# Ledger of designs, part 14: VHH binders against q9xw16

Target 1, 132 residues: q9xw16
Amino acid sequence: MSGWNAYIDTMTAAAPSIKRCAIVGAADGSVWARTEADNVFKASEEELKTFVALFNDVTQVPAKGADIEGVHYVVPRTEESLIFGKKENTGFFAVKTKSAVLIAVYEGPNEVAAQVRKAVESMQTYLNNAGY

## First folded at step 17 (VHH)

Design yd15
Fold by ESMFold2, look of step 18:
Structure yd15 (fold): chain B 132 residues (1-132), chain A 119 residues (1-119)
Amino acid sequence: as target 1 above (132 residues)
Amino acid sequence: QVQLQESGGGLVQPGGSLRLSCAASGFTFSDYWMYWVRQAPEKGLEWVSTITDSGGSTYYKDSVKGRFTVSRDNAKNTLYLQMNSLKPEDAAQYYCARPLPPPRSGDYRGQGTQVTVSS
């Protein structure tokens, strides 16, 4: 639909390997927008609240892993504002802005991961500069 | 106050072209990613294209890629959509837009401009 969902559509167009994604509030995991219909992003508000809190100390996340949509991911890599999760032929990138967390769940081999990361980081930079 | 004013719609035959314009005021246009959305009768609002704040990257819905080109002139606070090889399924009210601040749902957009494609 419209509003923040246009940015969801923008990210999925930027990286076609993205199957589901969301933009959520960094403080509480409130959903601003998400993929819908055939590819519903299914995380509950409780799960998202737990997930965004991982950014309070990203250095602990590789030891714990991360859960999204009821799926547990190994987290081989984090950076100050980025969490990368992996399970089998799927993965996610999540990035934090001043007000939001962008989450993109993708399918495909490691070679598409860079495309997904670039898509979420491009929007991360924009949202930070725009005051979000 | 944020204002967006779309123009350039009209009646065209299949295969024809139109160039839509969007005049922006009341905000720093060059700071924002802007997008085009459209609405056909009995359909919801559909994303068409996005352009980054500088115009350095553009993104398109699959069904319009290769036929539509989004661009911007930040000195004129204007967004454009060049629409080529128009098809009947492109007929809609077209809006330029940016999102409302959360938690509000929806976007800032104007009254739109009608694109009609018929033989």
Scores: ipSAE 0.846, ipTM 0.928, lowest interface PAE 0.5, mean pLDDT 92
Fold by ESMFold2, fold request of step 21:
Structure yd15 (fold): chain B 132 residues (1-132), chain A 119 residues (1-119)
Amino acid sequence: as target 1 above (132 residues)
Amino acid sequence: QVQLQESGGGLVQPGGSLRLSCAASGFTFSDYWMYWVRQAPEKGLEWVSTITDSGGSTYYKDSVKGRFTVSRDNAKNTLYLQMNSLKPEDAAQYYCARPLPPPRSGDYRGQGTQVTVSS
């Protein structure tokens, strides 16, 4: 497993608290790469299509929360291209590029969240500059 | 016409060192994060290391951290992997790479260069 999965491995190395992540198409949620093996990222095709559509109006998301992998998250914060979700001692960051959405699910206290955010935003910036 | 060509592999004893090179052409090398992957006999491709487009950040799988160093020279369109303290488990065909554009899976890579570790 290479290709876009190398970028999955890169993000998990950058922020070890990331337990599962994916890179999916922004238009339709099609999976470009995802965590496999012991920590499979399990979102269905239909769930991913619904999830990426949240970026059509991020201001609506805090009132409703977000679902990914069959788990419901409270969304305390959004930005134009970022959704932050929390549930207990886990959370996610999702960021949108021109063509993709990066999703990283992590475990740990709030102090760890900043490291996860930096990892996904670094990749977001690169992908946008590379035309994705 | 993306072209990648790896070189610098060879036979070393455990604890030895090798320096791999990857010559890139047919694309703007300095715009892309590049990575090394490797394939041992009877195993799949394994991610080894990534370097950002500027070279400002580097990332490694845990088993090579502290022993391998990825670097790049954007003026020469060349990617490097310095491998120190080589172990038998590092023996593999090594490839430099970047991803194929979606929806295609896989990556652009060269023919690879063989690293063999034995006594």
Scores: ipSAE 0.864, ipTM 0.936, lowest interface PAE 0.5, mean pLDDT 92
Fold by ESMFold2, fold request of step 21:
Order: sequence, then C-alpha cells, then structure tokens
Structure yd15 (fold): chain B 132 residues (1-132), chain A 119 residues (1-119)
Amino acid sequence: as target 1 above (132 residues)
Amino acid sequence: QVQLQESGGGLVQPGGSLRLSCAASGFTFSDYWMYWVRQAPEKGLEWVSTITDSGGSTYYKDSVKGRFTVSRDNAKNTLYLQMNSLKPEDAAQYYCARPLPPPRSGDYRGQGTQVTVSS
C-alpha cells in the first residue's frame, strides 16, 4: 500500500540491513505504517504505547532496556531524540520527531548500525522540517 | 488544496525510454520528500522511487535501480522520472505522491499517467 508505507520502503532501500520498521504516533504509538507481509513488524498497540513513552525521559532507558516485538534489548546509550537497542547480532534505532517515532530493527555486524542510524535520522530531520 | 498532475506516459517498445513529469501545486513542494508509485492490473500500488525534499538523495525499488532516475526542479514545482531500458513488467499507471496526514490512509496523488510497453 502507498501512503506512509512508501516511507517504510524508502528506509529499507536506504539501509538494506533494516529487516522491519515502523512509523508510529509519538503520543500514543498508533501505527502510521509498518513493514508488512512475510516479515511483519509485530508490536502490539499496548507495547507501542509503552515504547514511545520511553522518550518522555530517555535518561532512564539504559537502566531498563526496551521491549519491542516481544524482544528485550539492552540500551547502551540514548540521545535526546534517539534510542539505540542491541541484542546479539540484531538491534534497533528509534528516533522521535514532533509527531512520530521511527523504529528500525536491523540485523548484521556493528558496521551496518551506522547505515541504519543515518537512514532513520535523515527521515527524522525531514519529518520535523515538514511539521511532523 | 494539494494538486498533483502526472504526464509523459505512452506506448514504447521494450528497451525504450520515457520521461514522466509531475506538476505540483497547493502546497510547498520543496518541503516534502516525493515518491513515484505505480499500479499494474494484477498488483496493488507499488513503490518505485523516492527523492528527498532538496533532491540530494534518491532511492529506488531494486527492480528499477540503474534504469530509472528520479529528479526534481523545486523552482518549477515539478517532479520527474526518467525511465530507460523499459521492460514489459514496468507497464503500469504511474503516480507521483506524498502521504496524507495521519491517521488518514493513502496519499495525495493525481490521476496518473499510463506507461505501456509492447513488443
């Protein structure tokens, strides 16, 4: 489907190590778009509401870790609008805009994490500038 | 009122080229990442390519990478898709687009322009 799903496709093309991603509302975790089909982004509404609330105080997240798709990640660091999670050879980057949270779950060695971060931050900057 | 109008479609032989245009009005075109999507009869709407607001980066579906080039002229509020080495599987109605504001589903797009590839 088109719409915000085109931006899901764009993120995946920008960093092929992204296996699943979503764009969700920052206030309530409502799904604007997500990876579908055989590799569905499977976070529940309740889980997403909890996840986006982590951005209310990112300084507390490294102590707690983060859960998404029923998977627990350690969070080595955060920044004001960014959460980085790791589990084995997988990880996620999540970034917050005025209205949205972008979540990208990736697989691969540490070398690919920079590509994923760059892809989500590029979209983050755009969405903020466009008023989202 | 957001308005997008696609043009430049037509009938070409396999291996041929077409250049699609999209005229934008009713919004600040240079503020938005724009994308091309296409619809073939058997398939739903398929993402083809995205270009950033400045035109500084472009992204492509794997099957068109190297053959299609998206570009924009922000002074003319126009988006382009240069399509080279066209294949029968590229035949579709092509639309330029940007997303509707959430939570609404779908995108702003025009009526589209038909690309037909016949051998």
Scores: ipSAE 0.860, ipTM 0.933, lowest interface PAE 0.5, mean pLDDT 92
Fold by OpenDDE, fold request of step 21:
Structure yd15 (fold): chain B 132 residues (1-132), chain A 119 residues (1-119)
Amino acid sequence: as target 1 above (132 residues)
Amino acid sequence: QVQLQESGGGLVQPGGSLRLSCAASGFTFSDYWMYWVRQAPEKGLEWVSTITDSGGSTYYKDSVKGRFTVSRDNAKNTLYLQMNSLKPEDAAQYYCARPLPPPRSGDYRGQGTQVTVSS
């Protein structure tokens, strides 16, 4: 178990609608930690490398959408360090820190999105303050 | 050098209580989300609880919710885990920890403290 797996577990505890999540390097998409066992986060490192590069210019992402775990999501919202993807009753929030990208894939009605966002942004703030 | 030292473990009967402590040094304790993990015999490390830097939020493994309480005293550089209504399946070596910087996969933790639950 990665030391950062505790933060994965923390994220899933913060929002029960999160099904899978990962913490990856912002520069190269290298996996620091991810959900395992019954809820394995299945994105390849190559896919993650492409995904984290989206943060280089988030303004174009809404027009193109975003792919994660081989699934294409529409992107209704981006911010400088945030990408929100949606597909039917699923979605994801990805937030960028100084050196990492946090990705949380969730399932549920639109109402659960706020809790998922809060969970990832709380950790984002912490990691930024901690130098990560 | 980052150092963590757990204490407070022991032998208790089912339904009993223990309070674990973790003394931290070698880093700015108040800057980190700290967590507890445990390792039972023949099992891997499992996450138990996390507390945010200020102590404003706490998170728990489902199996310990309502029974365990994590807290911290940043002035004393100390992390706590109050364990009530202990069950045999809670028996494990308990560690306080924070992650090692990537690409290292482990965490900073002490030698741990043993919790045994038996009639």
Scores: ipSAE 0.931, ipTM 0.962, lowest interface PAE 0.4, mean pLDDT 96
Fold by OpenDDE, fold request of step 21:
Structure yd15 (fold): chain B 132 residues (1-132), chain A 119 residues (1-119)
Amino acid sequence: as target 1 above (132 residues)
Amino acid sequence: QVQLQESGGGLVQPGGSLRLSCAASGFTFSDYWMYWVRQAPEKGLEWVSTITDSGGSTYYKDSVKGRFTVSRDNAKNTLYLQMNSLKPEDAAQYYCARPLPPPRSGDYRGQGTQVTVSS
């Protein structure tokens, strides 16, 4: 496992509804770590490159949605460093740090979204403070 | 130079307890989320627990929840892992760690400390 896989495991532990997640480079979508083993985060490098580029102008994302792992999500709104999407009983939260993007894909009722957001934003804050 | 040194391992019977320590140096310990990982024979490295920089939050692998407690003393640059109700499947080499900066994929970790659980 990569060192950053520990943070992937930490994120999944923080919210049981998180099924898959990844930590990628904000500049190019390069994978630092991702969920593996029983539930692999399956986004391609090309997809991740496209995804992280959404943060260059988040204002356009709600109009077109976002794709993760070949799944298209409706994006109700965005913030400067936050993109989240929904599809049926699934969704994702993606937050940007200084040098990374954290992506968490979750499954469950809408009520679980708050916990997922908290998990990724907690790590976001940490990584920013740590210089990442 | 980042250095981590684990200690406190040993041989215990099932149901026993151990307290692992990790001495950190060469970086601002209090700025990092630290974690424990372990490697059992014939198994890969697995995550055990993470503690946030201030110690305000802790996270655990499901199999150790309720039995293991991670803590830290930032004034002493030390990470701890209290292991209670130890099981044979907990036997492993235990490491404290933080990630290497990208693009490097590994951990900063020490030589580890051996935990053996046997009747």
Scores: ipSAE 0.930, ipTM 0.961, lowest interface PAE 0.4, mean pLDDT 96
Fold by OpenDDE, look of step 18:
Structure yd15 (fold): chain B 132 residues (1-132), chain A 119 residues (1-119)
Amino acid sequence: as target 1 above (132 residues)
Amino acid sequence: QVQLQESGGGLVQPGGSLRLSCAASGFTFSDYWMYWVRQAPEKGLEWVSTITDSGGSTYYKDSVKGRFTVSRDNAKNTLYLQMNSLKPEDAAQYYCARPLPPPRSGDYRGQGTQVTVSS
């Protein structure tokens, strides 16, 4: 078990609506940790490489949307280190740290989104402060 | 160098309690989220609980919610795990840990402390 898997478990504990999540390298999309077993995060390395590159120019992402695990999400807006998307009763939050991207895919009514965002942003802040 | 030393394990009956401690050194303890993991015989390492750097937030594995409480004393560089209403399935070697930096896998953790639950 990687220590980063503990952070995956921490995020899922923080927001029960998170179905799948991953921590990947910001530079190349390499997977550091991900949900497994019944909730396997299924994004390919190629897809993740493309995804993390979105953070190079987040202003263009709303026009294009974002793909995770073969699913296309509408991206209403972005922030410098935040990309979030929606599809029906599902969505994702992705936040960038100094060296990583945290991705959380959730399912539920719109009201659960706030908790998911809080979970990933809390960890984002911590990881940045810790140098990651 | 990073060092973690767990203690407080032992043998208890079902329904009993234990309080684990983890002494940390070699890093700024108060800057890190810390977590507990455990490994039961013939099982893999599993996450138990996480506590944020300030102790402001705590997170738990579903099976231990309401029974286990993680806490920390940053002035003493110590992590704690209060374990109440212990069950046989809680028996394991318990470790406090923080992750190794990428690309290395694994954790900084100590030798662990053994928790046995048996009537």
Scores: ipSAE 0.886, ipTM 0.935, lowest interface PAE 0.5, mean pLDDT 95

Design zf32
Fold by OpenDDE, fold request of step 24:
Structure zf32 (fold): chain B 132 residues (1-132), chain A 119 residues (1-119)
Amino acid sequence: as target 1 above (132 residues)
Amino acid sequence: QVQLQESGGGLVQPGGSLRLSCAASGFTFDNYWMYWVRQAPEKGLEWVSTISSSGSRTYYKDSVKGRFTVSRDNAKNTLYLQMNSLKPEDAAQYYCAAEEHDVGWPDYRGQGTQVTVSS
């Protein structure tokens, strides 16, 4: 297991409502680690390349939404290094670190989503402090 | 208890305008991100607009950009949605909604106000 895979495990352990998640390169969307087995993160390289580019101007994302794993999510708002996605009882949090984008797809109500955000942002902080 | 009361809906012709209001009570309004969402018959709830607690940040779905304007008066605990150049596809029950959990989606919404667009 790579070090990046361990971070996937950390996030999923911290927030069990995470269905799938990935750590990808912020520059090109290359996959560094992702959930596997029964919860394979299935976003394509081209999709991820497009997705990480959204962070170049997050203010424009809400108008158009965002696609992950072939699913279109509405994005009602963004923060500087955070993109929120929502679709019915599902959603995602995508956070940007110095060199990576962390994406967590979840299912559940807002109370549960809050736990997912916390897990992802905790990892964001950790990776930033580590220089990533 | 969080209370949101929408008003201002009605029947308008295509190209017409409406201004929706939402009276908020039971929570610290000026600390909350607020939303407008809508639901047309036989369709799911859809996001329309978002406004930050201070009102400094606003977001719109693409189909309403340039036509709808969200604003708020925190002194009056009121949220607004100015809707211009209305189209038949804008017809829906419009809801004022408040975000509690800071997850990019609201937790509470009012009873809604009906917007009908017809010739």
Scores: ipSAE 0.903, ipTM 0.950, lowest interface PAE 0.5, mean pLDDT 96
Fold by ESMFold2, fold request of step 24:
Structure zf32 (fold): chain B 132 residues (1-132), chain A 119 residues (1-119)
Amino acid sequence: as target 1 above (132 residues)
Amino acid sequence: QVQLQESGGGLVQPGGSLRLSCAASGFTFDNYWMYWVRQAPEKGLEWVSTISSSGSRTYYKDSVKGRFTVSRDNAKNTLYLQMNSLKPEDAAQYYCAAEEHDVGWPDYRGQGTQVTVSS
């Protein structure tokens, strides 16, 4: 449980509808931790570098959406430290902290998505308070 | 009870224009992010545009940006979509929709209004 993997476990326990998630570096998309085994978060480093750069101007994201794990999501709106997207009954939430981006991929209706948002934003707050 | 009623659809030639309206009632319209989504026959719902509760922020999918303009009049509880330079691929049932759960996707939609583009 030591290191960043404990935070992965905390988020997935808080919102079981999270299918895969990761903590990646905000500057370069390097993977600090991710879900493993049957639920491997499988985005490439090149894809993650492109993805985290979207936080440089979140207002540009809705026009073309975003790709995670080779899946294209529509992004109808963003918030300053939050990019969230939909594809059919699945979606993602990505939040930026001082040093990292937290990414969670889920399945379910909007009520379920709201639980995922709470879990990811709680971790965002925790990491920001810890200086990350 | 949330009520959304779209109007203004019709038949138009390629290159033409239409202005859709959506009358809202049963909720505090000024507090809601609003959306236009559309559906062509045998296709899933496709996001078109988003507007913030105040109207200060608007977003468009790339294929309609520059041709469509979303707006709202909060005094009249009405959402609008001005559609210019219409193309055959824009033909669809258009729905206005409202977001309740703060997850970046709407929860409610109206019955829709049909836009047909034919030559």
Scores: ipSAE 0.823, ipTM 0.914, lowest interface PAE 0.6, mean pLDDT 93
Fold by OpenDDE, fold request of step 21:
Structure zf32 (fold): chain B 132 residues (1-132), chain A 119 residues (1-119)
Amino acid sequence: as target 1 above (132 residues)
Amino acid sequence: QVQLQESGGGLVQPGGSLRLSCAASGFTFDNYWMYWVRQAPEKGLEWVSTISSSGSRTYYKDSVKGRFTVSRDNAKNTLYLQMNSLKPEDAAQYYCAAEEHDVGWPDYRGQGTQVTVSS
């Protein structure tokens, strides 16, 4: 297990409603770690490259939405380092650190989604403080 | 109890305009991100627009961008949607919606107001 896999485990443990998640390079979308086995995060390299580039101007993302794992999500709003995605009873949170993008795909109502956001943002804070 | 009451819907011809209003009560309106969503027959709930608590940030789905304008008057606890250059595909039940959990999606919505676009 790589060091980054431990962070995947931390997020998924903190928010059981996370179905899949990944840590990718903010510059190129390269996968550093991801959920595996029964919950494989399946976004392609090309897709992730496109996705992480959304953080170059998050203000434009809501108009077009975002794609993760071949699924199109509406993005009703964004924050500087955060992209919200929603599709029916599913969604994702993507947060940007100094060098990474954390992506968590979840299923459930908003109160559950809030736990997912908390988990992802906690990891974001941790990684930022660690210089990543 | 969160209350949202939409109004202003109606029948318009293509190219026409409507201004929707949403009267909010039962919560601190000026603390909430607000949304407009819509649902056309045989379609799912569709996001239309988002506005921040202060109104300083607004977002639109691409198909309504440049035609619709979301705004709010926090002193009046009212949300607005100015809809110009209406198209038949804009016809739907329009809902005012409020976000509680800060997850990029609303938690509450009103009963809606019907918008019909037909020549």
Scores: ipSAE 0.904, ipTM 0.950, lowest interface PAE 0.5, mean pLDDT 96
Fold by ESMFold2, fold request of step 24:
Structure zf32 (fold): chain B 132 residues (1-132), chain A 119 residues (1-119)
Amino acid sequence: as target 1 above (132 residues)
Amino acid sequence: QVQLQESGGGLVQPGGSLRLSCAASGFTFDNYWMYWVRQAPEKGLEWVSTISSSGSRTYYKDSVKGRFTVSRDNAKNTLYLQMNSLKPEDAAQYYCAAEEHDVGWPDYRGQGTQVTVSS
């Protein structure tokens, strides 16, 4: 495992409702780290390459939504450097840093989702400040 | 408490138009992202459109883009949906909804207004 696995552990500890998460390269979707074992983050290389390219213009994402781990999510709105989606009682938050995209998949109501957003954005800020 | 009251539904023929309204009260309307969602009898809840708190940004599900227009009047605490070129698949109960938690999904919705397209 790389030192990037520590950031996975930090996010899942900060928001236990995160079921799976990953840190991937912003340019190509290459996996730098992900949850493993019983909670393997299962997105394919092809899917991740397509997904990170959505950050080239987040305003276009709501029309068709986004796919992660073969699951289609509706994306009713986006923000600068943030794509977030919903599928029934599950959802995801994805934030872009200078070099990476942080992806967290969670389950729970909107109050739980708010805690997940806080956790991933805290890490986004940390990595940006560190030059990543 | 948060209250949302939709109106303007009805029966329309394919290709026709309807304008939905949603009167909001019990919260500071201009601080909230607002949504239109809909539900057909045998289907789950479906996102239709989103509008930012100021009205400066709008988003549409691909199947309604170019046919539906979401708007808001923050002075009147009212959300609107102009629905043109209606199709049978647009028939549903339409709900006005508000987002409280900044997670890209609404927390509150009204009772809805029925849109029926005659086929």
Scores: ipSAE 0.835, ipTM 0.919, lowest interface PAE 0.6, mean pLDDT 93
Fold by ESMFold2, fold request of step 21:
Structure zf32 (fold): chain B 132 residues (1-132), chain A 119 residues (1-119)
Amino acid sequence: as target 1 above (132 residues)
Amino acid sequence: QVQLQESGGGLVQPGGSLRLSCAASGFTFDNYWMYWVRQAPEKGLEWVSTISSSGSRTYYKDSVKGRFTVSRDNAKNTLYLQMNSLKPEDAAQYYCAAEEHDVGWPDYRGQGTQVTVSS
């Protein structure tokens, strides 16, 4: 609830199609906040450490894709601070800030996914401006 | 109206080559990320390759990297896939696809062109 939980609430309110999301440390994947209760973001610390390391060179991610919550996603392209992937009707957006990685898992068509991208990038901008 | 028309498929032996083409119209081709996806009988769609709007960045699934080359000619509104060292598992209907929503997944695809790899 202390600050970081409020950012989770802000993202899920901005894009209701977000099923689960988390804010994790960019260096080690430690969880700073996540969706809880019936929508618990369930990824091991080991998986998250592997995932955030993908941001060391996003150009290499498309060859093998990425795993989140034990689910494998295809990643057809990336952008400088963005890894996004698809599996059937679900997907994720992950953006890197100075200190953190924001991860959102969603379900829906591409126009819904665009709302999720906007929500996570808005938070990315806010956290970067705040020095995180 | 976005239109994509693939061509260049056919029957080849294992180890052979094919060059697929995709003619695009109804949109500003050089503003779009483009994709090749494929579908084998009784299987889902599978991503194969991606190329940026300018052609400066390309990505490949691991199993085709080094054998397939995606390219585009923005002056001709055409996307290409050079397929070398073809394997039986590459046999599929190949679709050209375009991304509209900037979400890393295509929105439009053509009718496809069939690639068959057999002895």
Scores: ipSAE 0.821, ipTM 0.914, lowest interface PAE 0.6, mean pLDDT 93
Fold by OpenDDE, look of step 19:
Structure zf32 (fold): chain B 132 residues (1-132), chain A 119 residues (1-119)
Amino acid sequence: as target 1 above (132 residues)
Amino acid sequence: QVQLQESGGGLVQPGGSLRLSCAASGFTFDNYWMYWVRQAPEKGLEWVSTISSSGSRTYYKDSVKGRFTVSRDNAKNTLYLQMNSLKPEDAAQYYCAAEEHDVGWPDYRGQGTQVTVSS
């Protein structure tokens, strides 16, 4: 278990509605850590490469949406280092750190999603302060 | 309690225009991201447009970009959607919606206003 796996565990513990989670390289989408076993994060390398590139201009993402694990999500708005999408009762939060992108896919209503955002952004802050 | 009331829908021919309004009450309107969403028969809820609390940031579904314009008047607690060059595929019940949880999706919406596009 790598050190990055511990961060996966921290996020999933903080927000139980997270179904799958990954930490990937911001530059190339390479997977540093991800949920495994019964909740394997299944995004392909090519998909992740495309996804992390969305952070080059987040203002353009809402028009087109975003794809994760072969699923298309609508993205009604973005923040500078945050892309969040929605599909029915599911969604994702993706935040960018200095060197990584954290992705959390969740299931549940908006009030539950708020807990997911908090967990992901908390990790974002921690990693940024750590230089990652 | 949050109240949203849409108006301005109607029947127009393809290429026509409509201007939707949404009267908001029961919450601090100027603190909320606002949305337009729509639902056509036998289809799910579809995002159309988003506007920030101040109105400085707007986002659009790709298929409506260049044709629809979202705006707001915070002094009047009103949200607008100017719809130009309407197409048959734009026909739907249109809803004004407010975001409470800051999760990129609205929480409250009105009863909607019907937009029909037909020759």
Scores: ipSAE 0.899, ipTM 0.948, lowest interface PAE 0.5, mean pLDDT 96
Fold by OpenDDE, fold request of step 21:
Structure zf32 (fold): chain B 132 residues (1-132), chain A 119 residues (1-119)
Amino acid sequence: as target 1 above (132 residues)
Amino acid sequence: QVQLQESGGGLVQPGGSLRLSCAASGFTFDNYWMYWVRQAPEKGLEWVSTISSSGSRTYYKDSVKGRFTVSRDNAKNTLYLQMNSLKPEDAAQYYCAAEEHDVGWPDYRGQGTQVTVSS
């Protein structure tokens, strides 16, 4: 969906520490949009299918962690529509909308991570209000 | 400023128990998600457990589930980690940690307390 690329651009502009990000279908993990060129979001659809299913019960995710782009992240806690991931100086935020999951992979300290979360959750709110 | 001071570490035999404590000061303790993390020799920092500000939500890494229990006493500004059935692989420096930025990872850590598990 070409229109979703604009939302990728919006998130990456809002949080420059986002290295890669994607918008995928919440039901099946299908990729609607993702960063490309020098910052290709590399998760396979099979991996994403597994990932989005984590939102069926986020309370179970911390015990096992989560994988994105072949990288395993610890997940020290979750919220109802939010999965945190951390690995060394990197991490990710994944938020669920009505029909999508927004995933942003970032690098940097917590101060930077906070900006990434804000960008992703802002998009989450926008998309939810738009019915997506 | 945030101050965290761990205690309760020591040497125990496999199967033994320890109870770690963390005294918090310099911040509104009951507003913070708190963590236990650990670091073994030649290994990176490892997440162990998370507890919500009220204590109503707790999370554990899989390898410590059923053996470790995180709790807190907000009236005493104290975080606890009850460690039962300790294994050699649990040996590490254990740190109390506080989350400031609401990003699913702590910002502040104490000096740590050493846990050694050996027969």
Scores: ipSAE 0.903, ipTM 0.950, lowest interface PAE 0.5, mean pLDDT 96

